# VH-VL binders against q9h9l3, part 130

Target 1, 176 residues: q9h9l3
Amino acid sequence: PRKMVAIDCEMVGTGPKGHVSSLARCSIVNYNGDVLYDEYILPPCHIVDYRTRWSGIRKQHMVNATPFKIARGQILKILTGKIVVGHAIHNDFKALQYFHPKSLTRDTSHIPPLNRKADCPENATMSLKHLTKKLLNRDIQVGKSGHSSVEDAQATMELYKLVEVEWEEHLARNPP
Short names: E, the ipSAE of ESMFold2; O, the ipSAE of OpenDDE; V2, 0.75 times the mean of E and O plus 0.25 times the DockQ between their complexes.

## First folded at step 7 (VH-VL)

Design W31 (framework fv_unasnemab)
Fold by ESMFold2-Fast, scan of step 7:
Structure W31 (fold): chain C 176 residues (1-176), chain A 122 residues (1-122), chain B 107 residues (1-107)
Amino acid sequence: as target 1 above (176 residues)
Amino acid sequence: EVQLVESGGGLVQPGRSLRLSCTASGFTFSDHYMDWVRQAPGKGLEWVAEIRNKFNSYTTYYAESVKGRFTISRDDSKSIVYLQMNSLRTEDTALYYCARDEYSGSYAFDYWGKGTTVTVSS
Amino acid sequence: DIQMTQSPSSVSASVGDRVTITCRASQGISSYLNWYQQKPGKAPKLLIYDASSLQSGVPSRFSGSGSGTDFTLTISSLQPEDFASYFCQQANSFPYTFGGGTKVEME
């Protein structure tokens, strides 16, 4: 009945001056928030900047991390044919080197009714932390280990569920 | 060594059909989106069609000028991408390139074949 | 469709010259712009992807910049092998569209 998952990825800096964002962790949860996938992922290039304050990634996580090519295959098998929910999800898809059909993509950073419920301008791109605090009365992205992609994916799914009926109805009438 | 080799071009009359093939080697073909891009004599480049990989459900996209007439398809077991061209028009006359999508999220064509010539004339 | 306007259509240059080619999109395409080089009788070759990323094996004299609607390809010191046509391509939305091309030719 439900073919919907939420995804959140953590990226580290690779390439010159760490300017390239490379996938280093991916979490996928189902509609109820249960974890379907959560792995540290080894980028094929040297990590210049772990971006630990935001990513939560440290050198220790890379020691036995799943190589990018293998992880990507596993992730895409889960995402293919499903409605995929994310926040600023274009960054996740870019890091995965993956195109997901727009008709099956839900980006909680670009859903006007969700911003409206949060008393935010409907065309603004609001952070996941802000929307979660405002609408779910919950603090995320706190603590010693930086951002938890599991926590972020779960929050993203819960936010989408607040507007799911209204937004699916809108998309049926106004396909992307 | 990545190689893309196109074949199937030729001279045909308007209203007829041709099937182009592109045989790939030197990489994991099934991971990549594959595209056809054409170039009319002395003109610029025009994107024609794209077929995505299995993990993206073999989704296909077409330029409006060929939609309903051309069909892109692939056979991952043989590492071949096809372009079936029906109801050909004189304006379809071009060198047809097979191109590989780099698959870095940039949708850039990092490898191209040498092309196969299609001439639609009476 | 997103129209890609490329300029100049042609430029005559000498070895060692700095050559700049511009590409304008009719609407915002973020950084989804790629640059290709095409020599006579040959297939195009990818030079720059994602507006500013240099493709592996491409000399560092090539660089790309820009975002949104205005993009530039620069060749800092033209070499004999650089006399060719150059094309920009947007990949933000279907259909993918190419600029009209710029021919860089010897005077």
Scores: ipSAE 0.000, ipTM 0.474, lowest interface PAE 16.5, mean pLDDT 87

Design W32 (framework fv_unasnemab)
Fold by ESMFold2-Fast, scan of step 7:
Structure W32 (fold): chain C 176 residues (1-176), chain A 122 residues (1-122), chain B 107 residues (1-107)
Amino acid sequence: as target 1 above (176 residues)
Amino acid sequence: EVQLVESGGGLVQPGRSLRLSCTASGFTFSDHYMDWVRQAPGKGLEWVAEIRNKFNSYTTYYAESVKGRFTISRDDSKSIVYLQMNSLRTEDTALYYCARDEYSGSYYFDYWGKGTTVTVSS
Amino acid sequence: DIQMTQSPSSVSASVGDRVTITCRASQGISSYLNWYQQKPGKAPKLLIYDASSLQSGVPSRFSGSGSGTDFTLTISSLQPEDFASYFCQQAYSFPYTFGGGTKVEME
């Protein structure tokens, strides 16, 4: 039985025209939804686009933000050896420049039983907001001030719990 | 088929305002950055403004010559991008093109409208 | 601002000629350079993006090369429909800037 955490990251735009997604906030919660980590993170490159409507990140959040290299070390200590749940989690791992074993990764955007419970096509990639409203009867990502990565991580863990038994049995029979 | 149709140009006195519109069809408008590029009579091309998509917070960028006078905006529900032009100068006289900004290893304008003419004169 | 210096400003050519147009950036822009064709009374048309990538539907006689500060557009065998103006454009940083244009006209 491995420990399980859920992660959600916010990214800002760096590089030419802000096309590169760089880590700017990370939230990690435990199985019960308690916050284990929540920090603003300063990218090593100039921020071209804060993407505030989605990220909730503003220039003021960068003043005392943890530098990327240090934040990455802290985050990886929490993730290592644990089952990590996320939504479209490959984007989070890419922003962290981190490889997490597929056998310990759970992506709520690609779990067919979860989509089935939401009356969605099993192979579709559904948004976290849609699945949370459909299955948990809760509105997240409300308003135009950006997302709360804590709220998103908590919702992601709760969604995974709905299919945990079924999906863990599936993975035991069909290792990734 | 991708189409961009500009409208709203005309003859206007210095110091007045005009609003240009560009109606898009044939693609998922909300996914694309949109730009305005102008061309003075017999002259070359000058980039004016860009508005990014919803995922990039509708961030706007302007050429220095128009900053503070022009405002780019968009209405994704109608597939329209706008250029509000205030405090117009004779130097703003040009054909104004709407262009779709695409990315594939680099950024480029793959589709352009036919343009709408703005003449600023007394 | 990044200045784009395009040369020549005009060139007289005959059908079948090889035409070369150059574009120089005032600072390094990697491969973030595009080439457009404009015919009289028409909107610009994308020919080449990312310095050397040929846009779909554009004839293979058009090619682009270069990186950093020096770029070239080549028309290997000029056709009647190629008499037009050509513009380079950097997409590396804001503001986007265009070259002054090159008019390819009939001799």
Scores: ipSAE 0.000, ipTM 0.468, lowest interface PAE 17.1, mean pLDDT 88

Design W33 (framework fv_unasnemab)
Fold by ESMFold2-Fast, scan of step 7:
Structure W33 (fold): chain C 176 residues (1-176), chain A 122 residues (1-122), chain B 107 residues (1-107)
Amino acid sequence: as target 1 above (176 residues)
Amino acid sequence: EVQLVESGGGLVQPGRSLRLSCTASGFTFSDHYMDWVRQAPGKGLEWVAEIRNKFNSYTTYYAESVKGRFTISRDDSKSIVYLQMNSLRTEDTALYYCARDEYSGSYYFDYWGKGTTVTVSS
Amino acid sequence: DIQMTQSPSSVSASVGDRVTITCRASQGISSYLNWYQQKPGKAPKLLIYDASSLQSGVPSRFSGSGSGTDFTLTISSLQPEDFASYFCQQAWSFPYTFGGGTKVEME
């Protein structure tokens, strides 16, 4: 392992009209795609909208879910001091109520060389599904039963590995 | 300057229909949720309906008292939100306000129109 | 539906008085409570949002407090233009619901 992990979270709607995104599942994989963490997480607020079509979360998943405070502690132990890869990762960090150093953060939605390899405008924000299909020839997030955060985290790590050498060189020469 | 101007109110018999319009100006209309709130003569405020913005798929919500009878819609190209009111009842008699619902992390009606009066008489 | 109970329904006050209006939700709504002022023949005007945030342009004599189920609107020193009706409104869940209103009238 390269002291690098990839994360993907699923959120449910809490708060006014279900508009607040609250953490309800988190998956973390290592450099090789092995699962280090995968738990359903019980938000501290009432769930208004499970967003099941995207999150894959249903009431049944909440029965033995890890309370947010405990899950947050477990997750932060894994992330601290590591390079964390994600797609639109600011959403994941916001749901975790956590700040990860920019120097150790890799967001596959904002890596110009990755977009270039996918024949996309370098500064555009492309979906994980699109980049994965274009660059890895793999379909993820298929069907209407919701996304697998494990599948998404694994795809995110594989996408990053395509540009890792080039991007780490760039960051070493242009520290954030 | 933010302005909301309602129109379409009037006197109508029970069972008939009316369509209210609210024309917005002075802000990016397409970015905001829009609501209708009514007030019966001498009474308090009652929320009627909301329509979300394009980012949130124009999703609509209704008070139970109007569900199935009223339809909220919008035309972003004209900066107008509509309330189609069918099967009107005497209980629908009220001043109808158009309101802008601030979406960006908090939810409150920061601007209101002057209202348009709907009177349903038998 | 979340019921919003306002008290008092009316209060008689003089210029310079401290006026307190309370609003109670039938279930927890965190801080998603707004306060509006309405003068006769006029549309409501937002005073306070998210329980305690003062809307721009609103005088500092208005303040809001509370969380969960119990909320208060305070006018620290009533002015002539403050004689009006006041309504609370929860924004926690649909349907949005308003309190019954409080009329602040001159003694």
Scores: ipSAE 0.000, ipTM 0.471, lowest interface PAE 17.8, mean pLDDT 89

Design W34 (framework fv_unasnemab)
Fold by ESMFold2-Fast, scan of step 7:
Structure W34 (fold): chain C 176 residues (1-176), chain A 122 residues (1-122), chain B 107 residues (1-107)
Amino acid sequence: as target 1 above (176 residues)
Amino acid sequence: EVQLVESGGGLVQPGRSLRLSCTASGFTFSDHYMDWVRQAPGKGLEWVAEIRNKFNSYTTYYAESVKGRFTISRDDSKSIVYLQMNSLRTEDTALYYCARDEYSGSYYFDYWGKGTTVTVSS
Amino acid sequence: DIQMTQSPSSVSASVGDRVTITCRASQGISSYLNWYQQKPGKAPKLLIYDASSLQSGVPSRFSGSGSGTDFTLTISSLQPEDFASYFCQQAESFPYTFGGGTKVEME
C-alpha cells in the first residue's frame, strides 16, 4: 500500500474550567488497520476534566502515560511524509501542536462523495459513528465508558477506502 | 546500525527439538513485527512464522508446514525473537533467517540476519 | 495459499544487458509485492517494496512495476555485481509466499 495512516486522538480538559483540549491518547493505524501507535499521553498542564464519557480517559491511565513532549516526537515520526486520514482531523493536529501538509491530509468529515454515499448532505459534518453505521453497517462508540481511539482510527481508514479512488482522482485534478 | 544475529542452529535427530534465537540491535525492537524465513540447501525462500508487536497483541502466524510444531515468541526486554522447533523432520533442514517486518504503510523485510543452519539427520 | 510463479528460472546475460524478471500471483495481491536480491552465501537484500518503491541505497537501474497479479522487475543495464538470484514475495495474506527465484548468470 501507499504510505497512508489513520489517526484518532482523545482529549481531556485543561486550563480554566477545563475548556482547553489537551492530548491524552493517540492511536495510529496503517492501511490495513494494524496498530502503529497507541499510547496514553500525560498533558503538561493539570487535568481539570477527564471527559471520560467521550474520551474513555480515567485518572489511572495517567499513571503510566507518556509525557506529551516524548509522545509528540514519536507520533510526528510516524506521520511525517505520509498521507494522514482522520475524522475532523484539525482537532487532532491542534492537540498535537502540529501542522501537516494539506496535500497529504484526508478528513473524512469533509469528503463530499463519502456523505453522498451515506445519503447525507455533501457539505454537512457527519459524525464518525453515523458514517460507519450507514456505510460499513457497524456500530462503534457503543456504551457510556468512552470511545476507543483504535476502533475510531480503524473505522476512519475503512471509510476513506470506500472513496479513495474517486477522491484521489479529484485531488489530482484539483490540488489543494 | 540495524543488526540481527541468529544463533542456536546445529545438527539434530528427527523428532527432537531445537530453539533458535535472534538478537536485535540498532532500532526500537518492540515496535516491529519479526519473522523467520528459511532456505533449504540450494532451494528458494520459505516464510516460516511472524510475531507482531505489543500494539497488535503479539499475534502469531505460521506456515502450514510448521503449524503445531513451531512456536515463535519474543522478549522485548532483551530484544530477542525465538523460534522453538519441536518434532523436527528432515525437510526442516535449512538456513534459518531472522527478518524485520516494516509494516507502516506496507509489509516487507527490510533487514535480515546472516542466518543459522539447522540440519535434521539421523 | 497464494502461489507465486516466477520466470525465467535462470537467464544468461552480459554486462550492459536489460534483464526482465516476471512474477505472477495466483490471485490478486494489489501492490503487496516485494523483490529481493540474494548473492551466493549471503542473506537476501530488499530491492523493491510495494511493487514499485525503490529501497534506499539500491541503484536506480532497478525498477519494479505491476499490480494485481502480474509484476515485473527490470534491471536496465546489468552490472557485474548484479549476477545473483532474485525472488519476488507477496505480502497480501498469510502465509507469505515467495517465487521460485531467478538466477542471473554470466553468459
Scores: ipSAE 0.481, ipTM 0.836, lowest interface PAE 2.7, mean pLDDT 92

Design W35 (framework fv_unasnemab; at its last look DockQ between E and O 0.72; V2 from the best seeds 0.00; counts 0 for: pae E 9.4 > 2)
Fold by ESMFold2, look of step 8:
Structure W35 (fold): chain C 176 residues (1-176), chain A 122 residues (1-122), chain B 107 residues (1-107)
Amino acid sequence: as target 1 above (176 residues)
Amino acid sequence: EVQLVESGGGLVQPGRSLRLSCTASGFTFSDHYMDWVRQAPGKGLEWVAEIRNKFNSYTTYYAESVKGRFTISRDDSKSIVYLQMNSLRTEDTALYYCARDEYSGSYYFDYWGKGTTVTVSS
Amino acid sequence: DIQMTQSPSSVSASVGDRVTITCRASQGISSYLNWYQQKPGKAPKLLIYDASSLQSGVPSRFSGSGSGTDFTLTISSLQPEDFASYFCQQADSFPYTFGGGTKVEME
């Protein structure tokens, strides 16, 4: 009955010594992996560390980036009322300064049946890269130019589909 | 209010070309996928082509019956979707509708124009 | 291509009747099935999306059901404005395909 989307975000360093993680890119895909949103986002604070090797964010991307408050409004309109899938998704929600209902949240870093399919300990926190390689036979996050939030969101959705029926039934019987 | 207005239809001879336009208003055109759907006189509906948005690299898809002859394109700055129809055949005779695909997580045509008529006859 | 077979091709009915239209896909399409209404000389109008979701502004006498390959559109109590043609359409895979249509006409 509810539509499902996957989200992934890239962060840059703000605050003292660049240790605060601030949203600088967000990508949202639908169930079939089509891109619904993909924008560079200008944090409200000065960027101290672009973290480019991991984030893929460069100064050039910020020139025409959408201001955080506007981007947040756009993103939340897309997420409202939907099942939202992510990997370690609490970090994405923190960067958005947002709470999504737990009953509508799916975190591929914390789904025991998914770990079991990967022949990993059920309680282990597995990286998106590792799960994607093992279960989808795909290499993501290759090279040193940083991650693609579109690629990562698409991979996250495909991983969830592997356990979707089982996990949705589990959650229906065991409401969070 | 969402509006889609097709234009560019007419009577043409087989083998000739025609370009249809669909002008959109009342929504954020650049976010949506846009499609052409046609209906031959007294017949059912046939999907013709789709063009996706910028986030999906403006990827295009075509019905087999029109591949290689028709080209869908869009101009987001003018909110217009086009259908270039080359090597027209009598079986291309139809009312051509412009349709909006909802940009969220499902695929359906929630708004349609009134259509523009293409007649291919000698 | 996914072939969509609608039945019946036409139905004669009176105001107040329950009308049921079926649509069969040649392969499984999950719930990616939409229903449209078309009146003579007019553009199609979306009624139902994703098999059972009612489009905004569509009267509640319209309902859709089904999944997989077999789908049904029901009009619970036919009104004068409901005499029209109805088309199903699968959105599971390209090319999108439509059923042949069902004409609902006054007896």
Scores: ipSAE 0.008, ipTM 0.627, lowest interface PAE 9.4, mean pLDDT 90
Fold by ESMFold2-Fast, scan of step 7:
Structure W35 (fold): chain C 176 residues (1-176), chain A 122 residues (1-122), chain B 107 residues (1-107)
Amino acid sequence: as target 1 above (176 residues)
Amino acid sequence: EVQLVESGGGLVQPGRSLRLSCTASGFTFSDHYMDWVRQAPGKGLEWVAEIRNKFNSYTTYYAESVKGRFTISRDDSKSIVYLQMNSLRTEDTALYYCARDEYSGSYYFDYWGKGTTVTVSS
Amino acid sequence: DIQMTQSPSSVSASVGDRVTITCRASQGISSYLNWYQQKPGKAPKLLIYDASSLQSGVPSRFSGSGSGTDFTLTISSLQPEDFASYFCQQADSFPYTFGGGTKVEME
């Protein structure tokens, strides 16, 4: 069954010296890469650093952005009960202030067979950009205007699909 | 309670036009793909067209038999999906269903309207 | 286009019988296969999606299985309300296509 989604979030800097990562955009795609959710999100705290080079977030995106509390409810409704795929996904869950069951979480930055297919050390944490280029022959996060969370979520799902059969079998024998 | 109500069917001569409407209620219409499926008298089901949601750029897809003649569109503010049917042929005679396409899982029509009848004859 | 071949076209059965309907795709469709029930004068109703997932509110006597090209819908113990037509549908690629239907009739 295709009860699997991929998520990617963009964060801005809030709090003292902009060191707190606050959710400012979230994209969720289904198994085939269709977009289930893609909204700019207004943090409850003052934005100190837009981190535009990486996040792609600018002040203009905040004007009609969905308030954090509302966005969080919408996102959690989509994620609940599904297998959620992400890259370094702990950061996304932290920004959402959300706990997702480990048994339903798939982190493409910590899947040994995926690194092996990319000719990388199995226990290394490789970037989404590197794995996507090596395994899918695509360049993502191109340029200096910030990342597309839709593009990142789609790439993450496609990367997971390369190892899905063997990794799900591994997890069935070795539950987290 | 999810409801889909089709309207606009009727008797029309070959070569003429007809516009079908489907009014949705009981769910967030803007989050769903919407489809038209038809059924000729005493026959099986035939998929006609799909329109995707705003997140997927309102992309449209058509069965080859209707491509260039039919146009699917939607108005999210009114929760209505339309099917504009031009250059109608006798083989377009059918009961036309509006269906909600649940795509968060694997693409399936979880709710259907009761249908509106289109008869194309001279 | 993906052709969906459904069999049998009709079956006569009695209450309590096990009824099996098969659906074959002309090419691999993974698990993108749905089953619908249609009663006379009514719109189709979703029974099974993604080959084997039971739709909420549908009785557990209905089950689906299969992947790739061969799929089966099973009614384990036929009830009076189950006399109807059944259709499979592939959602792997456009255009979406339906099987020809199976009419389950009272013996």
Scores: ipSAE 0.631, ipTM 0.875, lowest interface PAE 1.9, mean pLDDT 93
Fold by OpenDDE, look of step 8:
Structure W35 (fold): chain C 176 residues (1-176), chain A 122 residues (1-122), chain B 107 residues (1-107)
Amino acid sequence: as target 1 above (176 residues)
Amino acid sequence: EVQLVESGGGLVQPGRSLRLSCTASGFTFSDHYMDWVRQAPGKGLEWVAEIRNKFNSYTTYYAESVKGRFTISRDDSKSIVYLQMNSLRTEDTALYYCARDEYSGSYYFDYWGKGTTVTVSS
Amino acid sequence: DIQMTQSPSSVSASVGDRVTITCRASQGISSYLNWYQQKPGKAPKLLIYDASSLQSGVPSRFSGSGSGTDFTLTISSLQPEDFASYFCQQADSFPYTFGGGTKVEME
């Protein structure tokens, strides 16, 4: 399990009316919560909507942001060969224009034992904030400054660790 | 090729100060945690201090035996890690190694310098 | 602090022998255990990390096993260049701590 990482990305709006979600920040933490990567990322297209209240991204963060292509390379290097944990992780992979093998992916938004532990319906999609509060008694994504991708990635990893043994056994019996 | 080169060792009296340096090359220094490990003459290895990278706010950790007296720091622009040693004691006499820590989550020292000798004697 | 008890302190062996070194942690450290080799007058060299992962460039005659509190370094067939001291090290929590070392000597 030590070769697990958790990822969380923040996106801004690009394209017409800002409806395209483009990667603007990516944070990766290891099994112990240590940060392996945390960079602001410059999208290849003009930013129309920073979505600051949610993303926490501001124009000033883009001044020295890492170009997308470079950042993508750095991130992929970290993810390759690892079990990647995330919450609604398909959004992160989409923003990265990268798809990690399903067998090496763990999505905390789709782990029934995790929901059960939180007294939630097993097949419901619960928010990271809700699960974190229920299971870790911790408040994340508070205030109006936007999300912290590092905080979210760490929370995601901690949540997964709660059900790691049970879920890994399940996956071993039921490979995706 | 990864290289770590320690310097700054010497003979000092108890209570004095000494600053060690370790110059790194051959890798992306700023990505790695850096550690100091010492070895007293004819003795085993003792971990001394660790400084983490920019992603982890350069957090530092110290052995209890040196806490409050030693300070680990780094200059990523120069690829150097330092160990400021104050209030030196005779028991601080040792060969001091600079070691690179992997930063992916396993926390092992995969590269070591040749060390610099610190002798504390009255 | 986590205490690492390494045994034996020394062992006499001949070329071709199987050598086993044990390291016991005072509490569970999962697989956060590394093994180093140190020759006289030289810096330590990483052999095994994460209890059982062989460091690149290290001969396959070296192997590590164990989890929790009990760990073992094995040299399947001792070679002349293997006469040295060996140290285990836990990286589970600070302060990082080393075993007392094992000196492998020629019989």
Scores: ipSAE 0.779, ipTM 0.912, lowest interface PAE 0.7, mean pLDDT 95
ESMFold2 (binder alone), look of step 8: mean pLDDT 95; pTM 0.957

Design W36 (framework fv_unasnemab)
Fold by ESMFold2-Fast, scan of step 7:
Structure W36 (fold): chain C 176 residues (1-176), chain A 122 residues (1-122), chain B 107 residues (1-107)
Amino acid sequence: as target 1 above (176 residues)
Amino acid sequence: EVQLVESGGGLVQPGRSLRLSCTASGFTFSDHYMDWVRQAPGKGLEWVAEIRNKFNSYTTYYAESVKGRFTISRDDSKSIVYLQMNSLRTEDTALYYCARDEYSGSYYFDYWGKGTTVTVSS
Amino acid sequence: DIQMTQSPSSVSASVGDRVTITCRASQGISSYLNWYQQKPGKAPKLLIYDASSLQSGVPSRFSGSGSGTDFTLTISSLQPEDFASYFCQQYNSFPYTFGGGTKVEME
C-alpha cells in the first residue's frame, strides 16, 4: 500500500545558549513526492539561535508561523497509522515530542542496503546530501542559506523507494 | 459541517460553453485537492478533473475525453472551485458533482455535493 | 487507462442476505481502490478506502478486501437501507476510473 509519507523538520535553537532544538518548520510528502504539509512553526520558547546556515529559518518566517501546539496536532494527524520515512528521523520525532511505532518507521540513515548501493559502509550514518548525490545524481542542500525541508523530504522518499521492496521483505521476516 | 454546493448547470446547445461553480464551507478549503466527477443519466460515474492545493502548485489533471475543452480552476479566497466547459458535446450531458479529496496521503472523495445538471442538446 | 470491471451489474437480494460485489482492474493497482454507495437521487457516499479501510460512520457489516487486480466488497447482513448502487474506483494512476456499478435490488 502507498500509506507511506516522508518527513523532514528544521529546528532552531532555544533555551540556554540556544542549545535546545525546537521545531521551526516541517515538510511532509506522500509516496509520489506531493506535498501534504509545509509550514513554518513558532516555538513556544524564545528563539536564541535561528541556525540559518542549516535550517534556512529567519525572523521573517516566524511572523505568520503556526503555533507549535496547533502544528503538532496537524502533523500527528497526517503521520498516525502511516509508514513514516525520514533521515535521522529520531531528531524529527524528538522535536515533535512524538513517539511513532518502530514497526512503521523507516530511517534512511540506518538502512544497510541503501549504504551498500552508495558504496558506503553498511553500518555508517551517511548524510542525506551524500546518499542523494551518489544514488540519485542530484545535489541538494546547496549554498549557505539553509536547507529546503520539502527538497529533503522528497529526496528521502526517493531514496527509500530504491530499497523499498527488499527492505520491507527484510522487516517482515525480522520485525523491529 | 462540511458542505459543497454546485451551481451553473443548465440546458445548452452543442458547441457552446458553460461554467460550473462549487462553493465549499465547513473546512479549510485551501488544504484540499478538489475534483469534478460526472454521471450521465442512468449510468455510472466518470472522473473529469482534479485541481491540487497551493502546496502542490495548483497542478491540474483531466480525463482524456475533456482535455483541451475543460479547464478546472479555484479561488481559495472565496472557497470556490470552477469547471469551465467549452465546445460542449451531447456526450457531456450528465449530473456534475464536486468532490473533496482527502489530503493526508490517501486519495478518496469523502464529501460530495448534490450535483448540478448539464444537458447538451439541440 | 486502467479499466475497472465490476460484477455483477445487478443482484436481487433480501434483508439478512450476504452480498458480495467484485471489482477487477485491468492492471495492478496495489490497494489503491475505494468503494462508494449511491442511493437513488443522491450523491455517492464513501464506504471503504484503500481497499479495506472502513470510513468513519459506516456500519461494520461493510468490508472490503483484495489487492493487485481483484477486489471484493461484502455486506455481511443486508439491511433495508443498503439497497443502492455500489461503485469501485482506482486512484493508482490518472485518469481515476470507476467500475460500471452494481445495483443491489430488493427481491
Scores: ipSAE 0.007, ipTM 0.575, lowest interface PAE 9.8, mean pLDDT 89

